# VHH binders against o75319: the designs that were tried, part 129

Target 1, 181 residues: o75319
Amino acid sequence: GNHIPERWKDYLPVGQRMPGTRFIAFKVPLQKSFEKKLAPEECFSPLDLFNKIREQNEELGLIIDLTYTQRYYKPEDLPETVPYLKIFTVGHQVPDDETIFKFKHAVNGFLKENKDNDKLIGVHCTHGLNRTGYLICRYLIDVEGVRPDDAIELFNRCRGHCLERQNYIEDLQNGPIRKNW

## First folded at step 9 (VHH)

Design A62 (framework vhh_4orz_3)
Fold by ESMFold2-Fast, scan of step 9:
Structure A62 (fold): chain B 181 residues (1-181), chain A 119 residues (1-119)
Amino acid sequence: as target 1 above (181 residues)
Amino acid sequence: EVQLVESGGGLVQAGGSLRLFCAASGFTFDDYSMAWLRQAPGKRREWVALITSGGETYYADSVKDRFTISRDNAKNTVSLQMNSLKPEDTAIYFCARQDWDYSEGFDYWGQGTQVTVSS
C-alpha cells in the first residue's frame, strides 16, 4: 500500500492541455495514506488533481487510468460526476493492439458525448509519461493523422517531460498504424 | 535467483477445465502481486488475471467468470483455475511477478505452459 513509486517525485504532477485536443496528462494521484511519506509541497491527492486542473481554468470529463494496480487511489476517491475508466496496461512494454483499441474507443466515445462542452480527457499511468504519452500519441497519429514527430513534440512540451522509453518512441515513429476493431 | 515454474497445461476439449500452477522461489513471495498472461499463436501476449499481495483479484473481460486466480503464500504458489474452456483460450500461459517499484511492469516471467483447447 503506502510505498511511493520509484521516481514519482521527479515528475510534474499535471501537464498542460494539449492544444487542438481534449487531452491532459498527469502522474498518478496518491490517496491520503501516502501523505505521511511526502512533504506538503510533494502531495498530489485526487483532490489536488482537481484543484490543479481548475487552476488552469479546465474541467475533467473523463479519467483514463492506465496503471496495472489499484493501490494508489480508488475510483471512490474521485468526484461521482467524473467517469473513471481503468485500462490495465503493463509498464515497460509497448501497449498491445487490444489496449490501443480500448483507448481509442473510449476517447472516440467521450468526444461524441461531449460535443457541447470543452471538458478534458485526463490520462495517467504511474508517472504520466511513457504509457500515457504512447497512447495519446498513438491516438493522434492513427486517428487524427498527426505526424509522429509532431505528436511526440506536442506531448513532451505539454507534459513538461520527454517520453523516456526508446521502444515506445521507436514504435510511434516507425511502427505500423494500428487499424484495430 | 528468482524462478517461476509453470505446470498444469495440456490438451482439453471445449467446455473442459484445467488448473495451472506456478511455483515461485528466490524472493519474498508474499510481498508481490502475481499475474497470468497468455500468448496465442500469431498474437501478442495479453494479460488474463492478477492477484495482489493483499489477495485482491482482477480479470480480463474475456476470462471473467470462467477463470479464478488464487495464491498460497505458505507454499509460494499462484494458481489459475480455468473453467468452460473455449478454443479461443488456446495459448502458452505465463506466470509473472509484478514490479511494484517502477511502472507496474513484469520483471520476471516463467517459461510458460501450453494449453490447447480442441473443438
Scores: ipSAE 0.018, ipTM 0.379, lowest interface PAE 5.1, mean pLDDT 89

Design A63 (framework vhh_4orz_3)
Fold by ESMFold2-Fast, scan of step 9:
Order: structure tokens, then sequence, then C-alpha cells
Structure A63 (fold): chain B 181 residues (1-181), chain A 119 residues (1-119)
């Protein structure tokens, strides 16, 4: 099955860098085999992703792929200069502690290794919204001490779309801090 | 309507093996990725293994090299072979269909089958 994910066309391909952070969120890029099902203006390949990031005068230093599939694109479709990390994250449910800690560990490792540059951490799920927004906001809240509502507002504004899953929002606002790696 | 029915659970000694089966009906089985998830007492459901429509497999780190997921498209069945079982594998095991819709979560689940591993 090479079908386009439902509502994928309804979301902006790439958000803006989240000010004060190294995060940028986007929807999943689709490899060339999907283009036969898309109009030219709807295409968003891995190449298109890097072109759009460059148009914002930004540079990716890491891609974190939260999709629970490998069918959308392959790591080899990305430049060799950009590390790729796959964290298989189930949709609908709030990510478990293991997933949260894997995400935090990857972000902290990147920031430590990239303290002397301004490269971004690109994060995506299928729509670059719910799983993506949850994990970015969870990091900001738990590690950087950002207030939950401020983290959510910052993500929503920069992504150009609001988090849609109420259980994710509720966990961010009222759930426990996840402290252990 | 979509139905997933698990079987094969039971009590087994540490180091033993069990094979779980999931019989699927009500949809075009070949078009969907299928998964096994588990829920231990006092814990949230966690993913264990996934097999794509094309036969590619992925495993959680906790079960890698011990568990093997497979599918039989002619029989609409997905199976989980569990080897070298540990007490911490004790859980209710659920068969699930992967949601190709809006996200890669799971849209249909079975009722689950209990696996108890004694020390």
Amino acid sequence: as target 1 above (181 residues)
Amino acid sequence: EVQLVESGGGLVQAGGSLRLFCAASGFTFDDYSMAWLRQAPGKRREWVALITSGGETNYADSVKDRFTISRDNAKNTVSLQMNSLKPEDTAIYFCARQDWDYSEGFDYWGQGTQVTVSS
C-alpha cells in the first residue's frame, strides 16, 4: 500500500524554527513513488524538505522520525551529512516513558555535540503535529522548565497548526514530569 | 466488521516458549500492517512487534532476538513466536491492526490473551 495518508495534504509541509530552541517540525516527506498520486504543488519529497529549510536560512543537523512505518521514505533518501534517528511511536496514545526518554536522550546528545553551531533538530510524524508536538513540548516542559501552556502555544504558532489530540494536551498540562533517562 | 481474535496464551516456565495466533476477519488483511502489543499489571500497553503488508518486521528492544512475528495472508493470520520467555514477559498480549489513516497508531484491537511466565 502506497496510499497518501489521510489529511496529509491539509497540513503545511514545514513549520518555522521554534524561537529559543533548536526544533523545527514538519510533516512526513514522501519518496518519489508517491508523486504519481500528487499534483506538482502537493509534492513534498526529502529533497523538497531540505529546499524549504534552506529557504528559511536554516540547516538540519538531525532528523527524528516518529512514524511507525518505513514506507514513506528511506534514510538513504536523506543527505549523508544529516543523522537520522527512527523512534517507532504509536499514534493515538500518549507516548510511553521509554519513547519519551529515547527522544530526550537524542535531543540532549545532539545539543551537546552541536553547541558550536546553530543546526536544527527536525522532528516529524505523519502530519508533524500530534506525536511531534507532544514530544517537543514534553522536552521543553521536562528538561527546559517551560510552562505547559507556553510550550503548546509556541509549538502551535511555529507549526502553523494546533495540536489536535486532547489526551496529548491533557498529559502535557497535567501529567507528571518524566525525570529518569 | 473488523474482528481480531487471539489464542495461544497460557502459563509457561521461564526459558520456555509459546506461540500466539491472531485470526483476522472483516477487512482486506494483505493491505494492513499487523502488530502485537502487551500490557503488564500496573503498566501501560507497550508495542512488542510489527509486520508490514510487505513482510518487513520490527521489534521492541526488550524482545528482539527472542520473539518472531510472522503472517499467513492466505489464512488471514498473524503469529508471534515467543522464545526464552522471562517473568517480565508476563502480560496480556493484544493483536492490533495498524491505522493507515491519519497516524500510524492502531485502530482495531483483539480482546487479548494472557501469558504468564513463572520463575
Scores: ipSAE 0.017, ipTM 0.340, lowest interface PAE 5.6, mean pLDDT 89

Design A64 (framework vhh_4orz_3)
Fold by ESMFold2-Fast, scan of step 9:
Structure A64 (fold): chain B 181 residues (1-181), chain A 119 residues (1-119)
Amino acid sequence: as target 1 above (181 residues)
Amino acid sequence: EVQLVESGGGLVQAGGSLRLFCAASGFTFDDYSMAWLRQAPGKRREWVALITSGGETSYADSVKDRFTISRDNAKNTVSLQMNSLKPEDTAIYFCARQDWDYSEGFDYWGQGTQVTVSS
């Protein structure tokens, strides 16, 4: 319902574009009904998300929603021009191979269809940190061949917050590469 | 403030029936999966039944075909109909809200309601 997610206020709404990639990470936008529980400076609606992306001189071409809930906002709260993909991803647990493969296919499909533009893939979970950072870093490591520590450092710097879940960090650094071409 | 309040527990003879109710408040009830769990004396709390926001149900093997979970979104209530009760069903029954998003399975619990089944 209209219950603000735990610690949601602790996180920066939107990070910066990750240089050399098409990724930008952010925390979950909250639909209008949540605004009664927020101070004006704490509000981060779907509209606020697009305004903040534009302030960075960037444009979203896809939103990937990793939350395991539909209570925070509805796809119809987004501009019709921006595709929305829901990948239900359980919190606290390292995402399973099926989830990783769905994420990789969505990213690869977007990049193939958007060769002639510079639009971004926006990725979020509740805080835009652990599930979001894991899947972006997993993509960079497995598909782009980025060294794990470099991927993590890039994500942390651009998100403005460090990955918090030790099991996620451990899997990125020492886990197997998931080959799914 | 999220609150879950159980009712309907009591003493019943083996083979009898009870219906438990959970009144939910402080959140948008129909957005969440709801569950019933139980804890017998000296045992770990165990899951009994789950109902998703879409109305899909699942049950522990020990209660399958005897218990039915249902919800009334207009009244913010989840119910557990317990039939063919056995002494082994004696436990405190808890209503819980499921939130896998930031998740340890269940994020809010009620105080519980005692069910005692005599032989």
Scores: ipSAE 0.026, ipTM 0.359, lowest interface PAE 4.0, mean pLDDT 89

Design A65 (framework vhh_4orz_3)
Fold by ESMFold2-Fast, scan of step 9:
Structure A65 (fold): chain B 181 residues (1-181), chain A 119 residues (1-119)
Amino acid sequence: as target 1 above (181 residues)
Amino acid sequence: EVQLVESGGGLVQAGGSLRLFCAASGFTFDDYSMAWLRQAPGKRREWVALITSGGETEYADSVKDRFTISRDNAKNTVSLQMNSLKPEDTAIYFCARQDWDYSEGFDYWGQGTQVTVSS
């Protein structure tokens, strides 16, 4: 089944760059096989993703795919110039420490290699909201020292949708800082 | 139409081995994580093993180091190798297609295959 993910149409395709960071969040792009299930204005392919980023006068330097599936699009659907990293994360569950460490390592590596440009780290799960927002906010809190409520507010504003899962929000606000590296 | 058909169950003595097979059809097999779950009479269904579309595996603590999940994408088959079987492994074993991305748990199930381990 090429079924559209539940509620995928409820979310705007791409947020805005989070000011003061290199992060931009979006919902999962869907390869052409899904387009028969979508109206023209609902389509959001990998090509559409790059066009929308460019329309914001931004450029992607890395895509981090947090989905627990490969059915939505293939890495081969992306430009060869943009690195792709897969980190499998289960929906509805706060990512474990190993997953948080992998995300932090990837972000820090990108920033070190891209200090002389302004390219963005694109992060997505299915809706570009809960897992995506959690890991971005966790990075900002643990590595950049941002206050939890400020990180959440910044993400919500730039994504255009608020984090929905109470367990993610609770962990960000009251959970321990992860020092796994 | 999605179909999952299990086979390979049977009666085995404690300490023995069995290999279960699940034949999948009606979807792009390579794109989905596949799982084995089991249910003993009067007990809750429990997860046993998972293999992601990328080939990464995860196991319940009760079966770690005894069970091995694998897949053959060319044949649309997922398998469960069960070694060092114990009487408490007695259950109906179900193959399931997992969608952990958005949906919680599993969207399609096979009819199950019975595994009985005698002491």
Scores: ipSAE 0.018, ipTM 0.290, lowest interface PAE 5.2, mean pLDDT 88

Design A66 (framework vhh_4orz_3)
Fold by ESMFold2-Fast, scan of step 9:
Structure A66 (fold): chain B 181 residues (1-181), chain A 119 residues (1-119)
Amino acid sequence: as target 1 above (181 residues)
Amino acid sequence: EVQLVESGGGLVQAGGSLRLFCAASGFTFDDYSMAWLRQAPGKRREWVALITSGGETHYADSVKDRFTISRDNAKNTVSLQMNSLKPEDTAIYFCARQDWDYSEGFDYWGQGTQVTVSS
C-alpha cells in the first residue's frame, strides 16, 4: 500500500547526531511510489536521507530498520556500501528482551568494526521516535552506563521530539537493566 | 464496515487447551497482519500473538512455545491455539487488525471472548 503513515508529516525527517555516541535517529524514508501524495518539501526518500546526513557533515555506516514492514522502502533503495539490518518490532509494547539483545549485538558489532572511523548508526521506526528512542536509550543505559533521565533528555533534544509512550519512558526510568543478552 | 467476531472462549483447568477463532469481514483480509491481544483483571491490555499477511508469526515472551497463531485466508479467519494454560492466562481475548505502521497500535478490535483458567 501507498498510504502515508499517520502523523508521519508531523515529525522532522532527521535528527542530529547524539553527542558522545554514534547514533542518529530519523523517521522512515518513503520510496518513489509515495511521492504523488506528498508536496515536494514533504518528500523524504532514501536518497533524501543520505543528502540530509551529508548536509550535517556526517556519514552513515549502518541503518537499523525497526518497522514491522518492508512496504515503505526496500533495502535495495539504499547504497550498496551501507549495511542494512532489519529488526522487526511490534509497536505499542516495550520491545522484548530478544529484540533488545539483537539491537545491542548489532550496535556492539558495528562499533568494534568501525573503531577507525566516525560513521554513524542510523536508527528508525515509522516516526523515528518511540521504538527508536527506546532502543537507543536502552543501549546507552545498559551498555554505556548513562543515567536514564540523561539518556532520554539527550535523545529528545537531538531528535527534536520527545518520546511519547509512557510505558516506554517508565521502563527506561524504572525497569531492570537487561544484562547478559 | 470492518467486523471481527471472536469465538472459542470458556472455562478450562490449568494445563488444558483452548482454541480461539476470529471471523473477519469488511476488508481485504489477506493484506493485513492480524493479532490477538488480552486484558486480564487488574492488568493492562497486552499483545500476545501476531501473524503477518505473509504468514510470519511473532509471540510475546509470556506465551512463547505455548500458543500458536494461524490464519486461513480462504475463510478470512485467524485462530489462536492455546496449550499448557496457566491461571495467569485468564483474560478477555481480543482479535485485532494491525495498523502499527501508521498509529503504533491496532485500528479495529472484536468484542472479545472470555478465557478463564482455574486451578
Scores: ipSAE 0.015, ipTM 0.276, lowest interface PAE 6.3, mean pLDDT 88

Design A67 (framework vhh_4orz_3)
Fold by ESMFold2-Fast, scan of step 9:
Structure A67 (fold): chain B 181 residues (1-181), chain A 119 residues (1-119)
Amino acid sequence: as target 1 above (181 residues)
Amino acid sequence: EVQLVESGGGLVQAGGSLRLFCAASGFTFDDYSMAWLRQAPGKRREWVALITSGGETWYADSVKDRFTISRDNAKNTVSLQMNSLKPEDTAIYFCARQDWDYSEGFDYWGQGTQVTVSS
């Protein structure tokens, strides 16, 4: 369906690069069929995503799509030069260990292959907030050794919106480190 | 009222096969993506397979090429064919309906059916 996700319009399309990392977070781009339900200033297509990232003088090297659907846009709507990875991540619950490890392996693989450039890993769920923020922060905490509160504050500042789900925040602050990466 | 009822679980030896069924009622089945998730003892629920309203399928890496999800819209059923079963597939398997409106989580779950794979 062409139904706009709940609260999708409430969020900034694209955050800022998280300094000291290769991450940039954004909300899900919506393909052309959704534009009939959107004002011009509300549109955020795959093309709009790449334009906004270029406006920040950044370049995407990978998109990780955490949504549990393909209805919002198709991988073929993205430039052929940018790899696309789908990691189905259920909403509401803290992501499971398999999902966390898939995310970590994808990030580590990208960083290993992109040592000689500064391309970004773009991460999104529907709102680019809870699942997106959780997995980015989990990576920073578990792999990079960042303090939980520092990771969360960095994400919130750069995304322009604070993580909303208390169970996600609680797991990041007080939950166990997931040892496989 | 929305209801999801699983069946087909049981005990099987490693290398064997089982087919799980989920009977759905109380909603327009054709409009929703349906999923199978599982929960092993002491672990959190993990998703296994998803089938969209349009029939596209997606699988967890751990079950890819071994499991096949399918749906029969005329009968309001979703099924999971499980081949080459391993002891690590032992879990309670849940049928779930995907929530379209918010974060694509799951809004309705069945009670689950036990699958035990002996070595």
Scores: ipSAE 0.018, ipTM 0.353, lowest interface PAE 4.9, mean pLDDT 89

Design A68 (framework vhh_4orz_3)
Fold by ESMFold2-Fast, scan of step 9:
Structure A68 (fold): chain B 181 residues (1-181), chain A 119 residues (1-119)
Amino acid sequence: as target 1 above (181 residues)
Amino acid sequence: EVQLVESGGGLVQAGGSLRLFCAASGFTFDDYSMSWLRQAPGKRREWVALITSGGETDYADSVKDRFTISRDNAKNTVSLQMNSLKPEDTAIYFCARQDWDYSEGFDYWGQGTQVTVSS
């Protein structure tokens, strides 16, 4: 198969639900063609994702895929009942305003349509860390009015890993609020 | 300071072979996936081959079975063995370091080495 993304094994597959929110972050699931390159305990397929979410007594209602590739898994590998949204994001760069707007719009739409349940918005990039953490924190800061340091601390604690991109952290702490409706 | 320096380019006839080298310095070489990309005149850069920190390899369809990427961690070197060269392989070949967080992106590049394949 396809090669395993760099440092993918270094990160926990899935974090905990962020209390007070509908967000849960995880690293990219890898389709079964990758399993020959992984020990059984390292496998994290789309099926494994849903099993781990259920083990936490949670349920996914939306997956937002931030990776800049389609090679890791196919939307068809997910249950038909769970909407999938692809937002192509270039890593290393702070996501642009259009990307931030798309993310906020998807989250707001999901929350409006899911007021009568407790389903989660699952967000991932390759490692479920920098792009994922940035966009979740950006939403909490801009839309929910959470203080930047509180948003970052909440994400880091629940993901089980700290945001590592200095430019992302700087933008969250000191950058402008994006009021994209 | 991260540096990548390519060598081994030249002029060869179609069907010939060349071996490219990339000498890396200024970072922990063993921790990074390395790639070769190429740019033909008037074209955009095209990814050619990748080798992960663990030694897994991957190739563009256009070069599969003709090119072999390898690395020597003791020497901080990545190499590209190019066999059965075709005129369409004519390009400047760049060594690039994979961004660890963004697996389809590159954060450092060499200056490139010219490969010219005559028909």
Scores: ipSAE 0.502, ipTM 0.754, lowest interface PAE 2.2, mean pLDDT 92
Fold by OpenDDE, second read of step 10:
Structure A68 (fold): chain B 181 residues (1-181), chain A 119 residues (1-119)
Amino acid sequence: as target 1 above (181 residues)
Amino acid sequence: EVQLVESGGGLVQAGGSLRLFCAASGFTFDDYSMSWLRQAPGKRREWVALITSGGETDYADSVKDRFTISRDNAKNTVSLQMNSLKPEDTAIYFCARQDWDYSEGFDYWGQGTQVTVSS
C-alpha cells in the first residue's frame, strides 16, 4: 500500500554533493499518492527531488535505487533524460559481494560515460542512509583508496545524518577490500 | 488477515532437489515483493531470495545458480526451486513479505518449513 516508511520523515530529503566525488544521497521520493498522508512541508516527490538538486546548482545524471519495491515511485515519474538503475540491496545486513560489484560497476560505467560533464550519481535506499552510505563508502574505500574513517565522515557530513548500523561501520573500517572486477 | 503458509519441505540427499511453496492471503499479493529466508540451527536468520512485484529476482551468493524463486500472482503463491542441495542448506525456510514500513524489511512471515539435506 501507500504507507509512509518508518522514520522516513526524520531524515533530510536530500544531502549535499560529496566533495571530490559525483555522489549525492537522498531518501526515497514518494509518488503523489503518498501526499495525502503528509503535511505539505513533508512531501518529497520525484519532482521535488529534482527541484532540490537544482537548488544546489547540481544536475542528476543517474539514479541508483537500492530499494526492493516499486511502491514508492516509478521510473516513469523521472525525467527521461536521467537513467534509472535498480540494484536490489537487502537491508540491515552488509551487502554481499555481488551487490557491491553491481554498484561499483554502475558507478564506474557512469563515470566513464560522463567525463565531459559534472552530473551527479544520485543514490538512495529508503532513508538514503545506511545501505546508501555503506555502498558509497565501500566504493570510495575500495576504488578510490579513501581511508575508511574519512569516507564515513564525509558521507555523514554531506548526508546530514550519520550511518546508524554498527555492522556497516565495522565492515567499512575493518572489513576486507572487495574485488573490483 | 495476512497469512503466509509454507510447504514442500522435507528430507533430501545432497545433490537432490526440492521445491518449496508459499501460499499468501489477506493482502494484494501482486503489490508486494516476496522473499525466502532461512534459519539454520544455531545461526541467525538469513535472506535467501527475493522476487519483486514486477518479477525481478535476486539471490544470496550462497544459493545463486542453484535456487530459483518464482511467483504466480493468479494463485497468490511464491515458490523456491532448490537444486544441487547441500548439507549447508539445512534450515527452516520462511516465506516473507517485504515492507519498508518496518525496520526489519519484512512485516509478515510464515511458520516455516523444515529442509534437511543429508550428506
Scores: ipSAE 0.017, ipTM 0.290, lowest interface PAE 7.0, mean pLDDT 92

Design A69 (framework vhh_4orz_3)
Fold by ESMFold2-Fast, scan of step 9:
Structure A69 (fold): chain B 181 residues (1-181), chain A 119 residues (1-119)
Amino acid sequence: as target 1 above (181 residues)
Amino acid sequence: EVQLVESGGGLVQAGGSLRLFCAASGFTFDDYSMGWLRQAPGKRREWVALITSGGETDYADSVKDRFTISRDNAKNTVSLQMNSLKPEDTAIYFCARQDWDYSEGFDYWGQGTQVTVSS
């Protein structure tokens, strides 16, 4: 399936690093086979991702792919120096506790192994918005003690787009803290 | 609220053709990718075809070159033209709306229409 995902062109390819964190969010990169369906200025390949991160004077140390598919790009399209982690995350509904704990475990492991550098954790779903924003904010709230509204505002500002799923926002603001992993 | 209603199913001989229709209501039809899924007796539901809001189409390998998906935004209708039908195409066919954010999944389906291909 090589169709462009719905609304993918409507979103900024990559956001800014979230200050005070190691997170950067972006929309899914699309491998070479999609480029015949895109204008040159619309292309956002894995290579384009790394070029845009470098242009911000940042460096990726981990990519967490939350999409429930491998059709967009393959891990082999990424530099060998950057670890890739797939967490198959069902959208629409709030991510389940198992998914949340997998995300937290991956982030904590990265931070422990990268104490002596400033490399970023890149997180994406299809649009780099709802699943991505939910899991990043959930981590900030549950692990770092950030106030929910502050986490959401920080993500929205740095991503350049606001979280759109009301059920995700409501869970972040009023839902239970998930403390175990 | 969101309603998807399929029609056009029936019995056809192997090698024959059928055209399925789906009437959509309760949402802004033009903003969504629409698809067809099918479920054969004793099997899981499988994706068959997709058409994006911009008119780009995609197909499962099993139906490629035989099936054609199309849409009519003025009528809020999505259609599936099925040619060169095979007994293994026998299934209940569901019209579905793709989730706008979770592009890997569908968030609404119709009740389905039965397609039976005899050999």
Scores: ipSAE 0.730, ipTM 0.861, lowest interface PAE 1.2, mean pLDDT 93
Fold by OpenDDE, second read of step 10:
Structure A69 (fold): chain B 181 residues (1-181), chain A 119 residues (1-119)
Amino acid sequence: as target 1 above (181 residues)
Amino acid sequence: EVQLVESGGGLVQAGGSLRLFCAASGFTFDDYSMGWLRQAPGKRREWVALITSGGETDYADSVKDRFTISRDNAKNTVSLQMNSLKPEDTAIYFCARQDWDYSEGFDYWGQGTQVTVSS
């Protein structure tokens, strides 16, 4: 179906680049079939995503989709020049080690292959907040050695919304470092 | 009307196997990820396995390598092969449709089927 995700309208469509990183978070763009249920100013399509990124004088080099559904948009809706990676990530739960590893591996691979540019890693789940924020912060903490509170604050500030899930926050602050493999 | 009907539950000895089935109707089955949930007595409902419309699978750590989820889009069915069952696997098992439009992550599930593993 074409139901608008719960609370989807409550979140900014696109955050800001996280300074010192190649990350930018956004909520899930919705394909055209959803537009009939939205006011014009509420619409956020794959095309709108790229327009908004361009308005920030940035360029996406990779999109990491953390949602479990394929009904929001299709990879074919994206420019062919931007790789799309699906990492199925369960909501509400702290991502498991395999998911964390997949994310880290994807990010590291991108960074290795994109040393000669400044393209961004766009990460989204449904709202582009909790799952997205956790994995980005997890990466910063585990791989970049950033203090958990600093990582969380940076993400929140740049996304324009704060992480909401206490289990995610708690795990980031007090949980063990995950293997980087 | 969305309907999910589970079957295949029963009593099995520890170390045994059981296969659960779910028949889905009332929606475009191949557009949705499907999963199995379970609820043990006195415990919260927890997800067990997920399978996307494209066939990608995910499992809870507690059942990984023991359980296998599969789907048949032509028949609108989801299955859960349960091997090496443990008493801790005793629960009501629910077939569930995953929908991230809902905060719970699932919008429909069946009445469930009882799985009892004896020690």
Scores: ipSAE 0.082, ipTM 0.355, lowest interface PAE 3.3, mean pLDDT 92

Design A7 (framework vhh_4orz_3)
Fold by ESMFold2-Fast, scan of step 9:
Structure A7 (fold): chain B 181 residues (1-181), chain A 119 residues (1-119)
Amino acid sequence: as target 1 above (181 residues)
Amino acid sequence: EVQLVESGGGLVQAGGSLRLFCAASGFTFDEYSMAWLRQAPGKRREWVALITSGGETDYADSVKDRFTISRDNAKNTVSLQMNSLKPEDTAIYFCARQDWDYSEGFDYWGQGTQVTVSS
C-alpha cells in the first residue's frame, strides 16, 4: 500500500533530543513514492529526517523502527553510516516482554559502543508517539531509574505531543519493572 | 459501544457481482480508516481493501481492478463493490475499523457476511 497513514499529518515530524538521554523521537519517514500525495511542506522523507536532525545540531547513530510494516521506507533509503534496527512492535496493546527486551538490548549496546561520541538513538513508530513513547519511557524507568511521571513528562515535552494510549500510560505509572536486558 | 454490521452477501455465479455494506455506529465514523477482510475455508483472515478517513483507497493484489471500496460519511456506511467474482473469492467478508495509531491492526470487527461464488 501507498496510502498515507491515518493522522500522520497531524504530528510534528521530529521532536527534540530528550535532555539527559541519547533519545530523539519522530514519526515514520515516507519514501519518495508517497510525495505525490503530499504538499511540499508535508513531505518527510528519510533525507528530510536527517536534514531536520542536523538543523538541531544533532547526529543520528542508530534508528530503531517499531512499525509492524516495511511499506513506508526501505533501510536502503538511509545513509549507510547509520545502523537500522527493525523491531516489529504490535500496537494497541502494551508491548510484550520480548519486545521490551529487544529494545533495551539495542539501546544498551549502542550506548556501550558510542561512549566517545554524542550520537543519538532515533526511535519511531507510525506517529512517533505511543509505541515510541512507551518503549523510551520504559527504558528510562527500568534501566535508568527515572520516576514514571518524570519520564512521561520529559517525552511529551520533547516530542511536542502527549502519549495518548491510557493503557500504555497506566502500565508505565503502575506496572511492574521488566527485569530483562 | 462500537458496532459494525455487514450485509449484502450471498450466492453468485462466477463472473457475477455483489455489493457488500457495513453500517457503523458508536464512534465518529469520519475520523477512521475502514477496511474489508475475508476468511476463506481453511485459510487465515486476509486484508482485501481499505479506505482512509480522507477517501484514499488501497487494495490487495488479488482483488485490485475488480473490487472498489467506498464510504458514505453522512450514513456511517462503508461499501465493497465486487465485480468479476471468481470461486477463489468465496469467503466470509468482515468489516473492520482500523486502529488509528497502529495501521496494521484493527480494533473492531463485524460478525461477517458469507459470499459464495459457484463455478
Scores: ipSAE 0.737, ipTM 0.859, lowest interface PAE 1.0, mean pLDDT 94
Fold by OpenDDE, second read of step 10:
Structure A7 (fold): chain B 181 residues (1-181), chain A 119 residues (1-119)
Amino acid sequence: as target 1 above (181 residues)
Amino acid sequence: EVQLVESGGGLVQAGGSLRLFCAASGFTFDEYSMAWLRQAPGKRREWVALITSGGETDYADSVKDRFTISRDNAKNTVSLQMNSLKPEDTAIYFCARQDWDYSEGFDYWGQGTQVTVSS
């Protein structure tokens, strides 16, 4: 169905690039069919996403979609020049090791292939906050060696919203490093 | 030039302990995650322990609670304390620098140090 996700309107559509990284987080863009249920100022389509990214003088090089559904938009709604990767990620629970690995692998692959540019990795779940923030932070912690609190603070500041899920925060702060291979 | 030099290996009896050392040079040590790998005869190289630049640690299931990885950023060293050693721990142990530009996740490692655990 075309139900607007709960609290979707409460979050900023797009965050800011995370300094020192190629990450940018945003909430899920919604295809046109959802516009009937939204005020014009609330609309955030795939096209709007790219427009907002351009307004920041940035360019997306990859979109990682962490939502557990495909109802929000289609890959066809995106420019052909931007790769789209779906990683089905269950909400509210800490992503499993496989999910974490998939995310890391995707990011590493992108960075390897995009050394000659400054294109961004756009990551989103439904709200672009909890799942998104966890996986980005998990990557920074496990791969880049960033301290958990620093990673979380950086993400929160750039996203414009703070991670909300305590289990995610605790896992990032106190959980084990996940295997990188 | 990046250099990693392992030391501390040797022959030890089952149940014994050994501490490995790695001296790193040629790069900004405190910016990299470091790891210990090992390769047993006839087996593939396997990950043993990892420590991030921030000091966070992780271990392979096979060595968890027995091995402890640590680092001294002032001395550019990584250590692996191995307790309750088993014959299965017999391998060449390598100190490695983590770098994801490489498919294996590590770009440099030393010549290794032999650890032999007798039954």
Scores: ipSAE 0.007, ipTM 0.225, lowest interface PAE 11.7, mean pLDDT 93

